# VHH binders against Pleckstrin homology domain-containing family S member 1 (PLEKHS1): the designs that were tried, part 6

Target 1, 116 residues: Pleckstrin homology domain-containing family S member 1 (PLEKHS1), of Homo sapiens (Human) (q5sxh7r14to129)
Amino acid sequence: EVCKQDYFIKSPPSQLFSSVTSWKKRFFILSKAGEKSFSLSYYKDHHHRGSIEIDQNSSVEVGISSQEKMQSVQKMFKCHPDEVMSIRTTNREYFLIGHDREKIKDWVSFMSSFRQ
Key: E = the ipSAE of ESMFold2; O = the ipSAE of OpenDDE; V2 = 0.75 times the mean of E and O plus 0.25 times the DockQ between their complexes.

## First folded at step 2 (VHH)

Design qa1 (from qb07 with T103E; framework vhh_7qbe_3; at its last look DockQ between E and O 0.02; V2 from the best seeds 0.00; counts 0 for: pae E 16.2 > 2, placed apart)
Fold by OpenDDE, look of step 2:
Structure qa1 (fold): chain B 116 residues (1-116), chain A 122 residues (1-122)
Amino acid sequence: as target 1 above (116 residues)
Amino acid sequence: QLQLVESGGGLVQAGGSLRLSCTASGFTFSMGWFRQGPGKEREFVASISYSGGSTYYADSVKGRFTISRDNAKNTLYLQMNSLKSEDTAVYYCAASDWYSGFELDEAEYDYWGKGTRVTVSS
C-alpha cells in the first residue's frame, strides 16, 4: 500500500556526511509494511536504489537534533531546519531535505501517527 | 523524467525588458540559465541555489539580469533589464539533482529545457 511519494535530497553514509556531492536527490515511495511499520524506498531514474525500514524502534522528527549537524547542513545547502527531516533506524540515521516545510511536517506527522 | 519548459521569450527593442520563466515538472535542487547566440557556443548566464540564498551571474549580465525561483511552484525566473543586441540568443533552463558548488559548469546540470528565443533589435 503506497501512502506517500515525493523527491528529497538524501544524506549519504555518515563517513561522507560533509561531502556535498554525496547528497543525492532521490524519488521516495512510502508504503505500509505492517500495522505500525513502513518501508521507505528510494529510486533514481525509476531504478530502486535502497529502502529504509521504519518501525517502532525508529525515530522520525523535523530537523536534526544535533545542532552541529544541523548547522553543517544549513551551511552546505542553505536550507531551513524545518525543511529537513531525520529518520533514525537501529543501524543508520538518514536526513532528507525537502522544499516545503509543511510537506516535511506532514510526512513526519503521518509516519509518527501510524507508529503510535 | 523531469521536464523543463521555458517561456517569456520574444522580440524586444534595445533597452527594453523581458521576464523568462521555467517550469519544472517536479522538485529540483540547483537551477540555472544558459544561452546560445548565433554562431556562438552555449554560455552560462545565471544560477541560483536551492533556497535562493546564493546567486551567480556572468559578468556580461551583472546588474542587468536577476535570477529567482519559487520552489512551491517549481518555477525559475530570469528578469532581464536594459537588454542589448548582444543578449540575442536562445535561453535554456537547466536543473540539477544535487548541489556541487560549481553551478557555472554545464556538466553540473542534469536536465535541460528546449529553450526560448530572445531577440533584441537595435
Scores: ipSAE 0.020, ipTM 0.408, lowest interface PAE 4.6, mean pLDDT 90
Fold by ESMFold2, look of step 2:
Order: structure tokens, then C-alpha cells, then sequence
Structure qa1 (fold): chain B 116 residues (1-116), chain A 122 residues (1-122)
């Protein structure tokens, strides 16, 4: 069951964090995977490219907690911290850049509701 | 449908070398190697542009592994030297039909091989 869908710019793996051309625009579909988990799938031109599994060991926040990384993203994309969300899973950290703060707030609040 | 077939995996002693090959059934732009160790998520190893002018490596393999390609043979290579037990994994060849260069994210690749197993014994 689809809960939310929208476009975001997605971060690359950590070693390419500073490479702006490695950040990619993707279409994301958020679905409930279980009582306390989500599956966040992303697509290019309607083709499935991957997924992020969000569960009780994950965290979702507005902005980026690392000040250095947040400043880098702001310079690269001319965005406000409230236009970015961080998703930390067991094995990887993802940053998603949206086009406005209300979209980011809405998504973070929705994904955080099952943990609180 | 593009097909990718890896070969060259096997059992090797720590400190040894292996050369992996991946033959593509047709034209590719960017190609790369990923690996998945026991109980781990698949991780980036190396990537190369069509021209060979842009290469990228994971920090854990930099200086030990060399990616290359032979476009006349539609073949991607990974020369692995100074192998360690941490390099034990299934190695996957990946290719993209619309990106040239710098794809470290597995979702940027459109085609995947079935993998070749590399085991590094101590």
C-alpha cells in the first residue's frame, strides 16, 4: 500500500558526497512494509532503481545533523536545511532534497509516527 | 536485453591476486563492480566510463584494485592485488545504458550479472 510519492534529489554513497553530479533526481514511493516499517522505493523513468528499508533501527530527521555536510548541501543546491531529510539505516545514510520545507516536514512526520 | 557474465572468481590465499572479467552481450556506457560479503549489503567497488577516462574506487580497495575495460571485446576487468579476507564476497558486474562515469549508487545501474564468488583464505 502506497502512502506517499514524490520527487527528491538523492545523495550518492559517502565517498562521492561532495560530487554534485553524483546526486540524482528520483521518484520515490513510500509504502508500509509492516506495523513499524516502511519500504521507500525509488525510480528513474518508471524503472525501479532501488529501495530503502526503514524500521525500528532507522531514523528519519529534518535536515542533516552533521553541520559540515549540511553546509556542503546548502552550497551545492542553494537549499534551506528544512528542505532536506536524513534517513539513517543500519548500513547507510541517505539525504533527500525536496523542493520545499512543508513537503519535507510532512514526509518526516509521517515516517516518524510509527516510532512514537 | 543486455546480459553480463562474470568470470575469474575462485579461492585465493591472502596477499594473492585475481583478475575478474565481465563480458557484456552488447554496448554499454558506464560499467562497475559491486560486491556482497556474507550478511552484508551490496557495496560499490569500482566504476569506469565508456572511454576509460573516468575511474572511481571504494576507499577499501584503492591502490589494490584496478578497473579497466576493453570496448572491442565488450569486457570489463577488475585486477585485484594484495587480497585480504575482507575482500571475500560475490562480485557483481553492473552496466548502465544512459550514464557515463561516476555511478557509485547501485540504483544507477540498469543491468547486473549473476556474480562470481571470490574467497580469500588466510
Amino acid sequence: as target 1 above (116 residues)
Amino acid sequence: QLQLVESGGGLVQAGGSLRLSCTASGFTFSMGWFRQGPGKEREFVASISYSGGSTYYADSVKGRFTISRDNAKNTLYLQMNSLKSEDTAVYYCAASDWYSGFELDEAEYDYWGKGTRVTVSS
Scores: ipSAE 0.000, ipTM 0.113, lowest interface PAE 16.2, mean pLDDT 83
ESMFold2 (binder alone), look of step 2: mean pLDDT 85; pTM 0.870

Design qa2 (from qb07 with S51R; framework vhh_7qbe_3; at its last look DockQ between E and O 0.05; V2 from the best seeds 0.00; counts 0 for: pae E 19.3 > 2, grease 26.9 > 24.2, placed apart)
Fold by OpenDDE, look of step 2:
Structure qa2 (fold): chain B 116 residues (1-116), chain A 122 residues (1-122)
Amino acid sequence: as target 1 above (116 residues)
Amino acid sequence: QLQLVESGGGLVQAGGSLRLSCTASGFTFSMGWFRQGPGKEREFVASISYRGGSTYYADSVKGRFTISRDNAKNTLYLQMNSLKSEDTAVYYCAASDWYSGFTLDEAEYDYWGKGTRVTVSS
């Protein structure tokens, strides 16, 4: 079941965080995987590039909690903090940069509502 | 698919000024200007980041040209001052779905306008 879809700039692995060219625009599809879980798949040119599994152990929020990281992202992309969302899984933390604060808020609210 | 439409080209005397505009049919992260003069290959002119915080210019236009954008209007601008005969060219607007504020490689741009002609007379 497809719930939402949109384009975001996706953060790279942590060791490449400060490399602006390592941040890639991808097409994201959010699908419901279980009762309280989602699968967030991302694509490049219609090719599946990866998936983020979001469950009760994950954290989804607007912005970046680390002020240092938020400042770095703002410096690199000149974006507003509210145009960024964080997805923290047990394995990795993802930062997705959009271009619409309301859309970011909507995505975060949607994913959070099904995990409560 | 994203559409780009340039405007503002025309005939101008050396030392004069023109302001080009490019209207995009939708949102894009990166935008830039290229130009192709008579008998020459297309070359990079200027690029601007999403929010306009970063700009990059070809050496040949530094200090004379200014690139800017209005994201609320999905419009890119190129203010051209102190125009020279060698600035004569068709000017193309380019946009990318990718973040790329300083690239000189036209291959990194995904969308192109049809161009607007600028002629500088001596």
Scores: ipSAE 0.025, ipTM 0.383, lowest interface PAE 4.7, mean pLDDT 90
Fold by ESMFold2, look of step 2:
Structure qa2 (fold): chain B 116 residues (1-116), chain A 122 residues (1-122)
Amino acid sequence: as target 1 above (116 residues)
Amino acid sequence: QLQLVESGGGLVQAGGSLRLSCTASGFTFSMGWFRQGPGKEREFVASISYRGGSTYYADSVKGRFTISRDNAKNTLYLQMNSLKSEDTAVYYCAASDWYSGFTLDEAEYDYWGKGTRVTVSS
């Protein structure tokens, strides 16, 4: 069932990282997929565009670990690191910009504590 | 490695104005100005956050000094008006590379410039 939902600006595939227009506003729905896993689906105008499967091998953190990437995102969006969350899966990194520090902390905390 | 270089110091008559600049070699988050007068300990002058342009000033300079930044140029400024002899000091630029707004605490700043001298004469 649905645990959280909200809008974020989502990073594109890595080859398009520096293209500001490739970062897209999406509506995200976080749902339980199992005891320690989530499915994070995202939508454009009510149309499903993709899903991020978050399990025990994933990591979710506030900010972006790469200093160079964090600096680029800050320049592109005039945001602080605590307004961004990073989700690393086996195949890909996703960066979600919320422009609300409490929202980012709440989402990261929820996903991290539930998976432990 | 982030480098900070101050400029704009010099001799100024009391009541005059001076503008200091500090150029960073890369992105910075919270930034601030500190100063050290002859025979005194270094003291906080002003701080500015990245988000929203929030600022804070030491009481001794409030209303006379204005801190600002231009993030496109990686440059911090300090506009100093109505200067007094007690403002004579070496002025230091400082920057934090972590998740904070403005801060008065020297320990929260990771990078420091070499300073620029300001001398206010009567």
Scores: ipSAE 0.000, ipTM 0.088, lowest interface PAE 19.3, mean pLDDT 83
ESMFold2 (binder alone), look of step 2: mean pLDDT 85; pTM 0.881

Design ya1 (from yz09 with Y100W; framework vhh_7yz9_2; at its last look DockQ between E and O 0.06; V2 from the best seeds 0.00; counts 0 for: pae E 10.1 > 2, placed apart)
Fold by OpenDDE, look of step 2:
Structure ya1 (fold): chain B 116 residues (1-116), chain A 119 residues (1-119)
Amino acid sequence: as target 1 above (116 residues)
Amino acid sequence: QWQLVESGGGLVQAGGSLRLSCTASGFTFSSYAMGWYRQTAGNEREWVAFITYGGSTTYADSVKGRFTISRDNAKNTVYLQMNSLKPEDTAVYYCAAGTWEDEYSFDYWGQGTPVTVSS
């Protein structure tokens, strides 16, 4: 079941965090995977590039908790902190940059509500 | 067939310098990010430096200010200039090629070149 979809700029692997060209715009599809879990798949030109598994052990929030990282992202992309969402899984942390604070808030709220 | 061949390793005294080279063949070099890793016996391979296809560089904290990664696309070669070497830099150094566009993925690995830094 598809819940939401939109474009975001996705953070690269942690080693390439400071490489602006390693941040890629992807098309994201959020689907409900279980009762309290989601699968967030991302695509490039309709080609599946990866998936983020979001469950009760994951953390989803607006902005970036690390001030240093947030400042770096703002410098690279000239974005507002509220235009960024963080998804922390057991294996990796993702940062997704949007262009609408209300949409970001809506996405975070939606994913958080089903995991409660 | 693809190939990555490292060279330039050897024995050097602490405080000395080495320059490693990695020559690639069998794939579109300019489309790949290149990286250097190092590994000691019994330990996991650790990341040292990356250079993207666009030339952006990043370094492990342990080598920042001492090591420099660069590439020459005309020669299909990536380099690692290692200055102010320390005994703890002793390891087998591996060249890697990948896109690293979304996830951790390495398409190609070299056989490695040993670096020994004596006290």
Scores: ipSAE 0.117, ipTM 0.540, lowest interface PAE 2.1, mean pLDDT 91
Fold by ESMFold2, look of step 2:
Structure ya1 (fold): chain B 116 residues (1-116), chain A 119 residues (1-119)
Amino acid sequence: as target 1 above (116 residues)
Amino acid sequence: QWQLVESGGGLVQAGGSLRLSCTASGFTFSSYAMGWYRQTAGNEREWVAFITYGGSTTYADSVKGRFTISRDNAKNTVYLQMNSLKPEDTAVYYCAAGTWEDEYSFDYWGQGTPVTVSS
């Protein structure tokens, strides 16, 4: 069952963080994967490009906790910190940039609700 | 913390076969696409084969029909079965994990396993 879907700009691997052209617009579909987990799949032109597994070992937050990284993202995309969400998994951190602070807040709170 | 460890490379005569393995740890293997690349001395690393998390495969034209990529998510392992090997297949083969994207698709790379095909 699809829970949420929308477009975000997705961060590249950390080595390419400062390369604006390495950040990619993707369509994201958030689905329940289990009782306390989600699968966040992303697409380019309807072609599946990858998935982010969100479970009890993951963390999801509004903004970027590193002040240096947050300032860099604000410079690159001229965005407010509340227009970014961070998703940390066991092996990677993802930054997703939206254009709507309320959308980011809604997605973060929804994905975080299974931890309560 | 994360690792991609390739194995199965070596010296093989033309027409022979090898199976490369790449075992992953430190990341959620089932959420990543996997690929094989190869590099000869003095040249850029070139794509060989790709497999999505769902099992869909694609191949470079130069290996199509001879190489088969597969994955076993329970063992966190991706394989490259290489048949009908040619001297032109001589290279260092690298395993990679990430998303398949237009410009930059792979987050993790192995250290490579050398393959030499004798004429």
Scores: ipSAE 0.005, ipTM 0.104, lowest interface PAE 10.1, mean pLDDT 81
ESMFold2 (binder alone), look of step 2: mean pLDDT 82; pTM 0.826

## First folded at step 4 (VHH)

Design q02 (from qb07 with F27S F29Y S30A Y50G; framework vhh_7qbe_3; at its last look DockQ between E and O 0.04; V2 from the best seeds 0.00; counts 0 for: pae E 12.7 > 2, placed apart)
Fold by ESMFold2-Fast, scan of step 4:
Structure q02 (fold): chain B 116 residues (1-116), chain A 122 residues (1-122)
Amino acid sequence: as target 1 above (116 residues)
Amino acid sequence: QLQLVESGGGLVQAGGSLRLSCTASGSTYAMGWFRQGPGKEREFVASISGSGGSTYYADSVKGRFTISRDNAKNTLYLQMNSLKSEDTAVYYCAASDWYSGFTLDEAEYDYWGKGTRVTVSS
């Protein structure tokens, strides 16, 4: 069951955070995996490249809570904080840039409506 | 520093089976197997999430290979069945900080083993 799908610019590993070219535009598909869990899969040229399991232990928020990281992203991509989505898991935070405030709000609200 | 050590490689006849293991010196999250054949670039083989709940396979190995893990032992496995000459390669174990889910992107893996050689004879 596909819930949502769209393009986002995906953050790289933390050691490459400040490298603009390491942030990649990918097609994302959000699918329901369980009652309160989702699978967020990303694709390059229609080829499945990876997925993030989003469950009740994950947090999904608009913007980036780290002021330093948020300011860095704003400078690199000329975006507003509400055009960015943060997905926080156990040991890593993923950032998706949508350049569309309503799209980011819609995605975050949808995923958050089934948990915290 | 995290260390990954592969084992289980060797010479096997086409149609045979082989099981690779990878032991990590500490905690790991998402893990994967990559391989590099003679004269070829390194390619993705299989990945497994930190929980073990999600797996993904390259089309060339689907139905033949099975990736699994034992989190209590920090050990990753690759069960290789119905081996073909095209499977001849050095197999690398890799670990990512991608806790939930999996990734095929080599750049997302922070730690790599030195590889174990698999040769499939016809």
Scores: ipSAE 0.384, ipTM 0.712, lowest interface PAE 2.3, mean pLDDT 88
Fold by OpenDDE, look of step 5:
Structure q02 (fold): chain B 116 residues (1-116), chain A 122 residues (1-122)
Amino acid sequence: as target 1 above (116 residues)
Amino acid sequence: QLQLVESGGGLVQAGGSLRLSCTASGSTYAMGWFRQGPGKEREFVASISGSGGSTYYADSVKGRFTISRDNAKNTLYLQMNSLKSEDTAVYYCAASDWYSGFTLDEAEYDYWGKGTRVTVSS
């Protein structure tokens, strides 16, 4: 079941965090995977590039908790903090930069409501 | 026009705690605390995003102060622990009508309270 979809700029692995060109704009599709879990798949030109598994053990929030990282992202992309969404999974933390603060808030609220 | 009213200031001994509140007359985006000590320029203390999901602190208060907000009550808080004499200042509440993420830029805030005085004695 498809729940939401939109474009986001996705953060690279941690070792490439400061590389602007390593941040990639992808098309994201949020689908219900279980009763309290989602699969967030991202695409480039209709090609599936990967998926983020979001479950009750994941953390989803508006902004970035690390002040240093938040400042870095703002400097790189000239974005508002509330235009960024953090997804912390067991093995990796993702930062998704959107273009609409309300949409980010809506995404976070939606995913949080099902996991809690 | 949006009104901000601070409260909770007072006299406290060094090492003590104090909790400031700021009530807004309406909904806001980013909110923050600034302070102006005797003979000093106004300086940034802490900021919180519209959603409350992100916070930022000045290095001088990091680990001691906690900013939070209750959007249902349109209220901003500043929990101040381990207070020092250097924390003595008039504390101002600020709110942004545009910037939703936290910000330490004074120019990003559109509304200001009249301030509440905090005095930390040695």
Scores: ipSAE 0.006, ipTM 0.259, lowest interface PAE 10.7, mean pLDDT 91
Fold by ESMFold2, look of step 5:
Structure q02 (fold): chain B 116 residues (1-116), chain A 122 residues (1-122)
Amino acid sequence: as target 1 above (116 residues)
Amino acid sequence: QLQLVESGGGLVQAGGSLRLSCTASGSTYAMGWFRQGPGKEREFVASISGSGGSTYYADSVKGRFTISRDNAKNTLYLQMNSLKSEDTAVYYCAASDWYSGFTLDEAEYDYWGKGTRVTVSS
């Protein structure tokens, strides 16, 4: 049932973007929610904390398109841009920082597959 | 389960050099060195990213110590030059099972070695 799962550091709400302590390590489980949608649920210590609905109106990219935000994340976490994915929904933008560039590329490709 | 084994500690005269090694039983992400002197709290020494592309040093060792890693051999190194008596400590190797960048935060390290003792005589 589960399509993918892994740990990422999740961005806080936008007003807290620059607060490094507001970025949280979460366990993410990606599941199909319908033919053209996914549910990306996240957990802290096995407790469900929230979900991100990903559908055809969502955008998933490797890195962060805003150069200013990408540079800020690199300074905060000393990460490579390809270790980050951006998820934009109708109501919010999420940034997920991983540990492996190839894993990030794989996740982005998978979540974007229904848009091909 | 990941195991970390330090080696290379010993007795050295002030001004001398030592090279510490830490062999991991498997792949790791961020790695670091910490130390605990007699009667003192454990303190950060140096950290290196999972890829080895980024490093960071405590002010007290900057310019004298060099951290490096060989990921093909799962081995972390600490080259210690211009040693001072205040460098006397048990040195611990630490590794994260997740965090790819370097970090000074002990909480981000999931695995710890048993330590190797370094004694710097005056």
Scores: ipSAE 0.000, ipTM 0.141, lowest interface PAE 12.7, mean pLDDT 85
ESMFold2 (binder alone), look of step 5: mean pLDDT 86; pTM 0.888

Design q03 (from qb07 with F27R F29Y Y50S; framework vhh_7qbe_3)
Fold by ESMFold2-Fast, scan of step 4:
Structure q03 (fold): chain B 116 residues (1-116), chain A 122 residues (1-122)
Amino acid sequence: as target 1 above (116 residues)
Amino acid sequence: QLQLVESGGGLVQAGGSLRLSCTASGRTYSMGWFRQGPGKEREFVASISSSGGSTYYADSVKGRFTISRDNAKNTLYLQMNSLKSEDTAVYYCAASDWYSGFTLDEAEYDYWGKGTRVTVSS
């Protein structure tokens, strides 16, 4: 079951973090994978490109906890911290730029509701 | 520093089966298989999540190939069935040390093996 869908700019691997062209605009679909888990799939031109597994061990937050990374993202994309969400899975952090603070707040609240 | 070593390649007849293995020197997360045929660009074959719970396959191999992993052994597998001549390629194991889901994007993989050659004859 699809819960939410929208466009975001997705962060690259950490070694390419400061490369603006390595951040890619993708269409994201959030689907319920289990009672307390989600699959966040991303697409380019209607082709499935990958998925992020979100479960009880994941955390979803508004903004970026690292001050250095947050400042870097603000400079690269001219965005406010409220327009960014951080998804931490078991071993990686993903940063999604939504360019809309209400959209980011809505997505973070939705995904966090089952983890509290 | 992470090293990936592929094995299991060889010559096989069309319609036959072959199992490839990839052993990592340490923990891995998202892993995948890519291949490069003679005179072609490297293409995606299959990907598996860190837990092994999610898999994704290229349309050309769906129903014929199965990707799996044994995290206790730090080993990735590709079971190849109903092989066709177009499956002839060097197969590469790839890993991301931080990607917990799966991805088809070659650029998201940080570590690559040197490849193992698969030749499918008619």
Scores: ipSAE 0.123, ipTM 0.543, lowest interface PAE 4.9, mean pLDDT 87

Design q04 (from qb07 with F27R S49T Y50G S54R; framework vhh_7qbe_3)
Fold by ESMFold2-Fast, scan of step 4:
Structure q04 (fold): chain B 116 residues (1-116), chain A 122 residues (1-122)
Amino acid sequence: as target 1 above (116 residues)
Amino acid sequence: QLQLVESGGGLVQAGGSLRLSCTASGRTFSMGWFRQGPGKEREFVASITGSGGRTYYADSVKGRFTISRDNAKNTLYLQMNSLKSEDTAVYYCAASDWYSGFTLDEAEYDYWGKGTRVTVSS
């Protein structure tokens, strides 16, 4: 079932982190995949471009733990830490910029409460 | 460093079949196949999640190609049926150590094979 959906700017792989054009605005759909897991799918012009599997080994947090990365993102996108969420999977961290503090807080709280 | 080695390419008649393999030197998560035809940009063909539970296909190959994997052997497969002349391309295996799930974006793949050539003749 679909739980949430909205637009975010998605981070690229770490090699391209400082390349502004490599961060892409995508439409995200959060769906329940299991009792304690989610699938976060993203789209461009209604075409499925990818998905991120979020399970009990993942973590979702407001802001970016690395001060250097957080400062870089703030400079590139003119945003505040509370307008960003971090999704850490087993070997990858994703950053989503929402430009809306309440939206980010809502999404983080929703995903975290079902997986803790 | 992780290495990917493709095999199984060759010459085949239109309407025929080929199976490509890609063996990884270590553990992989999300994997995919991309191809580049003569005078064309590299394009997405198919991808599979680390568990093998979800697969995704480009519209041009849906119903004809099947992606699968054997994680015990660190091997990815692409079964290509009902081949067409427009399937002629160099096929590349790709993997991400840091990606969970699936993606069509080339930039999200960290490791690439050297490619295997598939030629479909009429």
Scores: ipSAE 0.143, ipTM 0.532, lowest interface PAE 4.8, mean pLDDT 87

Design q05 (from qb07 with F27S S30D Y50G S54K; framework vhh_7qbe_3)
Fold by ESMFold2-Fast, scan of step 4:
Order: structure tokens, then sequence, then C-alpha cells
Structure q05 (fold): chain B 116 residues (1-116), chain A 122 residues (1-122)
């Protein structure tokens, strides 16, 4: 079941965090993977590039809790914290820039609904 | 199938002004201006979001150039003031197929015009 889909700018691996060109606009599809989990898959020109598994051990929030990282992202993309969501998994952290605070709020609320 | 057509280029003396226009055959999202000078690689000039609410400029043009758009006319503008010989280039209009809010990387633009030539004499 496809729940949501939209474009976001996705963060690179931590080693490339400060490289603006390493952050890529991708089409994201959020699907229900299990009773308590989602799969967030991203695409370029209809080619699957990767997936982020979101479960009860994942953290999804508006903005970036690390002030240093949040300031870096704001400087690189001229965005407000409300226009960013952070997804922390057991393997790594992802940041998605939506440039629309209502869209980010909606996506975070939806993915967090079973966490509370 | 979306087409972009630039206009407004020409010969102008240093310190002068020009306004470039780019008309799209349909609705667009984020748009930008890029330029390529003689013997140089293509470089970013300015970008504007689909709503017009966000703009970004290359350091070399900040304070001199202003990007704007008229969505009712499907037209993008670049107002160029205090022109320098270093601004001599072919200026290209580019459009993305979706909203991102920040589009500095030319690889993120899906549609390109053929360019309009700007020559700044000393």
Amino acid sequence: as target 1 above (116 residues)
Amino acid sequence: QLQLVESGGGLVQAGGSLRLSCTASGSTFDMGWFRQGPGKEREFVASISGSGGKTYYADSVKGRFTISRDNAKNTLYLQMNSLKSEDTAVYYCAASDWYSGFTLDEAEYDYWGKGTRVTVSS
C-alpha cells in the first residue's frame, strides 16, 4: 500500500554532508511494509536508488536536533528547520528537505502515528 | 516537450543594464539562469522557486542582478545592472520538473533554452 509520495532533497552519507552537489532531488514513495513499519523508497527517472526502512526503533522528527547540523543545512539550502525532516535508523541518519513546512509536518505526523 | 525561449540579449557598455526574459510553453516549477562565457564552463547565475518566494544568487552577481517571474505569463526575468566585461556570456534559462526550493546544480534542471548572447564592452 502506497501511503504518500513526493519530491525531497536527500542527504548524502555523512562523509559527503558538506558537499551541496551530493544532496540529490529524489522522488520518494512511502509504503506500508508491516503492521508497525514503513518502507520509504526513492527514485531517479523511475530507477530505484534505495530504500529507508522505518520501524518502531526509528526516529522521525521535524528539523534536525543537532544545532550544528541544522545550521549547516540552513546555510547550504537557505531553508527553515520546519522545512526539513530527519529520519534516524539503526544504520544511519537521513535528512530530507521539502521546502514546504506544511508538507514536512504532514509527513512526520503520518510516520510517527504508531510511535505514540 | 516543455520549451523555453530566451530573449533580451545584446551588446551593452560596461556599467549598463539589460533585462533578459524566458518564456515557457507551459507551467514550470523552479527556474534558473546559467551562463557560459568564452572559453569557460557553464556556471550558475540565479534561481527562483515556483512560487517566487525563494531566490538564490551566485556571489559574482549578488547586489547587481535580480531574478523574478510572472507565473500568469509563464515568464522568467533576469534584471542585470552594473554590467562588467566579465558578465559577457551566453545566458541560458532552465526549468526543473518539480519544486525543490534550491537548485544550484545544473544536473537538477530538466529543460533548457537555446540561450541568448550578452556582450559587455569595455
Scores: ipSAE 0.006, ipTM 0.142, lowest interface PAE 10.5, mean pLDDT 84

